# VH-VL binders against E3 SUMO-protein ligase nse2 (nse2): the designs that were tried, part 7

Target 1, 250 residues: E3 SUMO-protein ligase nse2 (nse2), of Schizosaccharomyces pombe (q4pir3)
Amino acid sequence: MSEAQLKTSLEALSQNLLPGNQNHCSFDFQLKEIDDSIKQVIKCALVAAEIKNNECLDMLDSGIRELLDAKQRLLLMQQSVDTLANKTSENISDFENKSLLDIYTQIFKELIQEYEEKSDYGKYGTQGEYIEFKKTIWHEQNTDGSDFPSMKTFFNVMNTEEQEADEVMVYSATFDNRCPLTLQPIVHPILSTACNHFYEKDAILSLLNPTCVCPVVGCEARLQRSLLKEDEILERRLRRAQEISNLKEA

## First folded at step 4 (VH-VL; framework fv_ontamalimab)

Design a63 (from o4c with heavy chain E99D G100L)
Fold by ESMFold2-Fast, scan of step 4:
Structure a63 (fold): chain C 250 residues (1-250), chain A 120 residues (1-120), chain B 112 residues (1-112)
Amino acid sequence: as target 1 above (250 residues)
Amino acid sequence: QVQLVQSGAEVKKPGASVKVSCKASGYTFTDYGINWVRQAPGQGLEWMGWISAYNGNTNYAQKVQGRVTMTADTSTSTAYMDLRSLRSDDTAVYYCARDLIRYYYGMDVWGQGTTVTVSS
Amino acid sequence: DIVMTQTPLSLSVTPGQPASISCKSSQSLLHSDGKTYLYWYLQKPGQPPQLLIYEVSNRFSGVPDRFSGSGSGTDFTLKISRVEAEDVGIYYCMQSIQLPWTFGQGTKVEIK
């Protein structure tokens, strides 16, 4: 109604939102319900993976993403309220000509827009719950000792050529055609999924008794046979690199 | 699908030798080592040794070293454990077991067991 | 050799009640790679052992969430929050930090 009444109302709100009363209002119950639902989705995914029901797995994937979006929305709402409370407590006079609801709406709009602009990898690929969901499915379907791949492999955020180019650069950066054990050029590479180092196959396998420590300087990874994989892409890159070297030598 | 199938029960006299087989199926045999573990009647588990299916490297428990030989035939995907100079305290169920996968070292897939009885 | 000691040696549990098994090692099972090489196996009557828990607290594929492992260094615990009929058998802890790999003496779990 009047400026004096507005100031009194804002001061009362600021007083109630002082540090001693911060975080009094929360969505803890709602967040727990979402977390419980996520756990149930993961349990269902294990069963669906076991019976190889890909349609059900696709529906569960959509479901867990929606639950994570809902969780993030609640967290951003809480953050918006906390941000508003801090601004109001800091200097009440700065807000006498503004609606608290309008300020809240602006804060929330900015935060939710920031989240919605993230890639699918940015939203889900780094979330512990989604990683657990993907690992659960992978381990059930890949009992042969295959390593869980990078989370990026589940998201097609780059085109095929860009992904291939980045992958080539990564292999080029790690490429040293000499085996750390034999100090000779690698003839048949084998890749450690534990530390991403590679070796001459016969040399590293001869050290297993049944385990060994990675021979690369500074690497403490403990290796066993199931962690050592032949990698077709690495073999192809090593062959191409050698062909290029041979052409330049000629 | 992944399975280890062992040879049948054996009854041996003291001083004899026994050779137990362990046939693998449903996975790439050379990608895993094979462990041998025995269990005497009413007793716990005792690790006897390990063999690489890829290159034949072995590691035996000190208690049986000198009496045991482990081998692997990659053409038949079969591991063998040969135990010599048998004594009554070698009476046990002998298990073969595949190495664990991914960041953990131990055994995941086990054979059904082979009962070896050493008696007069 | 590393000695693994389990307590209790046997316990009878009413269905639906919790059970707890302790495993103590004579040496630390923590490796320089930061991992602790402790495992739990269940041997059901007439069957070979089956893996339950690897690296102290990680459930193996298909193992129900009522099973949980905890501990560090030399002191480890396996807990079953609600014992079911299918959980009857002998439980073994195992270490794989040092050869020979060694097992505890076993804990027999039976339904009362």
Scores: ipSAE 0.000, ipTM 0.401, lowest interface PAE 15.5, mean pLDDT 78

Design a7 (from o4c with heavy chain S52T)
Fold by ESMFold2-Fast, scan of step 4:
Structure a7 (fold): chain C 250 residues (1-250), chain A 120 residues (1-120), chain B 112 residues (1-112)
Amino acid sequence: as target 1 above (250 residues)
Amino acid sequence: QVQLVQSGAEVKKPGASVKVSCKASGYTFTDYGINWVRQAPGQGLEWMGWITAYNGNTNYAQKVQGRVTMTADTSTSTAYMDLRSLRSDDTAVYYCAREGIRYYYGMDVWGQGTTVTVSS
Amino acid sequence: DIVMTQTPLSLSVTPGQPASISCKSSQSLLHSDGKTYLYWYLQKPGQPPQLLIYEVSNRFSGVPDRFSGSGSGTDFTLKISRVEAEDVGIYYCMQSIQLPWTFGQGTKVEIK
């Protein structure tokens, strides 16, 4: 009976970890909480960088790393459940005399150990959220137009293999501070949560009736008022770009 | 918490006008559009139109185009629906409903409804 | 206008038994952005409609796990795995792919 009860419980847990469940213990809810916390840390970092509070920046750096660790742990838990479910669905009788919990625990331990054995650079240096965190601080502290350095400068990288992985060419589009609708530098930015494009606030909002398609060439995202949000980091980045542009034209 | 509170029931004669109010609370009024939906007695739901409080942009259903005006007062966080030249077939419960937040695009918060009766 | 057709128009269900409601649209509800703009609402007696499901299969906040949505293109289904007394009311599907937004004619769910 206990094995049948465990199998039923694991099946229910797997379903509750699927995207779209509203249970406060669901996979998507926990990920959203972590993502929201990461965004808050980045906003705090912008302020700390502006007032040059290095103690606060160090604390925020530790905090965002802990949030990224928590996020990865949740993803590995889901992977472990999916792996267990696939194994049991193929050979259900092979698992009748085995503890499903022990099998899950072994799968999870192997995956988390692999993650925890990575260097700090391997864990955080290639993560989009951590890169955004470091870029936000850099741009606020380096107002002279200096380019953002390699992420490796923030780590004591001793691993040659990680050096080779970092050689992979990644093109970053030139930062364009002009609105696709007005063709003028953006003064009051607003960000689309559907496609991550940004616009002059009044210009894009004037197109809503009640929806519109993103005006950026090739983008088919459908926009509505609730998907358009102000973003403090974007506003500051655009302000820096405008200051640099003004200095070059002087 | 997030609420939409509508004005009370109205009884009107054919040819009159009615103005229904919808007061929002618990969220930033200008960050969401507001839909108006009506329901005739024993019938289904019919979309009337939409307004955004930020700039006052509107879009009206073809059936009521020319007889309806939707407005929003940002100082009081209140949306209004003004329907003119009332006919007996305008008898319905009128709802205001907030545009869904971010990842869900339907109407997520509804007012309690305002009954409008048009009779001689 | 996109026409939304629900079947059946009424259901009488013994408590604890499952219920299934079908919704068919006259046109595909799939947008070029990859999303399908279909919703399910429940209107309990004397109350305004309340959102149950958005984008075909996603449960709205506070909606019990016994409700599930499925489908694609023009054919959609709402299922209640075990109907409870509090589930009585009229269920509506809705599309927001094309103006005007349109609703199905409604399915009345009653307890035997």
Scores: ipSAE 0.436, ipTM 0.793, lowest interface PAE 2.5, mean pLDDT 82

Design a8 (from o4c with heavy chain N55S)
Fold by ESMFold2-Fast, scan of step 4:
Structure a8 (fold): chain C 250 residues (1-250), chain A 120 residues (1-120), chain B 112 residues (1-112)
Amino acid sequence: as target 1 above (250 residues)
Amino acid sequence: QVQLVQSGAEVKKPGASVKVSCKASGYTFTDYGINWVRQAPGQGLEWMGWISAYSGNTNYAQKVQGRVTMTADTSTSTAYMDLRSLRSDDTAVYYCAREGIRYYYGMDVWGQGTTVTVSS
Amino acid sequence: DIVMTQTPLSLSVTPGQPASISCKSSQSLLHSDGKTYLYWYLQKPGQPPQLLIYEVSNRFSGVPDRFSGSGSGTDFTLKISRVEAEDVGIYYCMQSIQLPWTFGQGTKVEIK
């Protein structure tokens, strides 16, 4: 292949696989399909946990792991193309006499091998989607307000082996049910991804024009709608906790 | 200057109702909630309830729940506490006090108090 | 309801001497946001209460340096390093972590 043809082909491959490309064959479309499937698995897990169907929960756990593996595979394919494009741009003469497919295949093999060598904890225990899946099941089964345990409790891992991952996994988010805006218990929770504070949904949304400052004392995080995440699972948990509280009072 | 100015003293018969006003000035009314706190003669402070001037949401102390209504009029920057079915043990000085909805300084500005006497 | 208990109920202090007031809550006042929702108020004779200390140890604007707050969890202390004539009145601790808001029974500070 000529240098001009090689450069053009690699630029086309990189562009078509980059997020934000408008081609319907882009990686963004495939990743969205996987993310939508993961969300559906989490919704099914909430229902299965409510009816205490452990066999269904085991099947859903297997399913979400498979979806996460597929997601990672797509991300590594994208990374392999980007790596190939960058190497070819830097040392074009080194690659003129080699198959682009062979170079791509070697890069991808090295990346996928690294992923496959990770423990289950390394693959799934640090992924936000899997953590959300486990939290959903935990909170539905533990309505007494007990804190969600370390992800390590769901995997047989040694503390000395996973220190870097542990810095992310020591997230024991305690939910405070009081809204800083209304001073009342939260009914429809919304989470700020900028500062990890919870609010009553309609109260915080009413402050946006189109931005606002976090109402929590001492917090100066600037908020906008894209930084606010609804938490349907927490909302259901709060609803059940209130029903149980009312039953005990009766 | 930030101020909360309350209505004047009231003398009521048992079974009557009283409506105390609390007019805010010098700040953005909707950034703060209004607490109502009462103090019987020679006694300590007792929290009556709270209203958000922002949302209109209220929470009342159990002892007065069913007899009290708190409202806030944003057009006049005035909060109201309406207490019904008055008893002699409702005799107290009633204070309004602002508390930050966005800032939790506690109750930082208080009204001068309204004396409510319930006697036959 | 969270119960707030103050000791002593009264203090008679010589001008210039220190005073210390204790406040105990029936439950922890530490919120998940890392803040402790404990306040101190002073009510001078014939006046409404005024905020002295917020979040355990922070002096409200205009409050003299002789006032200091300390404590954590369920045990809190208000100290006046040198009591002056204008410090006479009734001191209240208050919690606002859980509705209903509750006050201690008050501590009366008098000058000898």
Scores: ipSAE 0.000, ipTM 0.377, lowest interface PAE 18.6, mean pLDDT 78

Design a9 (from o4c with heavy chain N55Y)
Fold by ESMFold2-Fast, scan of step 4:
Structure a9 (fold): chain C 250 residues (1-250), chain A 120 residues (1-120), chain B 112 residues (1-112)
Amino acid sequence: as target 1 above (250 residues)
Amino acid sequence: QVQLVQSGAEVKKPGASVKVSCKASGYTFTDYGINWVRQAPGQGLEWMGWISAYYGNTNYAQKVQGRVTMTADTSTSTAYMDLRSLRSDDTAVYYCAREGIRYYYGMDVWGQGTTVTVSS
Amino acid sequence: DIVMTQTPLSLSVTPGQPASISCKSSQSLLHSDGKTYLYWYLQKPGQPPQLLIYEVSNRFSGVPDRFSGSGSGTDFTLKISRVEAEDVGIYYCMQSIQLPWTFGQGTKVEIK
């Protein structure tokens, strides 16, 4: 096997691991499965919080942390492959006749060790999915208008830099809560099951005659009433994003 | 006390226009859309269209498309239906009815109706 | 348009006897959110329609328990367990799964 053949094989492997490629032996498929599982855990947490089942909430907390660890492991595996491809591309003659598996294993060991040495707060406290999980539980248990506390209150945090990072994230975290039709913040969201875009409910419904094309630029999904659903988690998330935005403005 | 109160009866000649009002009280006007439904003498209910009180967006039944305009004035909590180029088959009682934007429970509160008679 | 077909078009009931009205839609009224967008309205003589049942089987506020709705997909039924004088009027089913909203042709309920 020549150096050129080795380089070509590694480049092909790296390309197959890029987001959006086919679902054959790709990290994208595995990441999607983990993301779907995380969403299901959050839905279960909403119900457990409503009925005040603390034992179930503790189990779900452990579960979401395990899913986040698995997600990070996959991301580090992808990074390790990319690092290997770059090293062999730069100094291909140095790697001829060496075990690619051994080189990969060393790269991965270094990356995963760095992750595993992080505090629980460092691993989970700054992750959007875990923050959403904790906010979902807090919102259901605290209906009196109490503000969601800093993520650090859920962890044993000794590093002041980590404390500041969480506070900045809470106040700087934004996502676009504007309706593509009204260009105003969404008050009553509705979600398309066909394309996963969301809109102000009455605005999108007013376009149905009885169908319409998704108004999001570049989206060609055909919509009708049966493909539009209310999503309680999305509605709660949008309301919370607006509250945070209002606090920053005040 | 949630109410929708409509304007009084109208008698029009063919080709004329009619504008029916629907004044809301006892609730937050912008939390609901307003549907317009008509009923010809001795006939069933026919949906005419709806308007969002929040955004002013409308959707009209194809049978009246091009002849109808629905508007909402948030300052007076009043919805309007303007129907043009009247024909004898537009003779009906016209109802406004609210429908929740977030929760579509159907049309839960209805106006008393406005009789529109089109005759030569 | 979704076509809503009611049977019977009229029925005469002796007070205290049950009544049943059928409503069939030309397409399924089941939404991907798991809800079925089927409603029942009553129009008493000289009055506007009033909401009786929403989402197939849920009684609207103030509606007596003698009224019940059932069904799924395209076949729906409104039942009145014991018809009373105040139940006289025209009953309409309606769908709001697809614009335009459409009503059945109505069922007239009269006391014998």
Scores: ipSAE 0.000, ipTM 0.402, lowest interface PAE 15.5, mean pLDDT 78

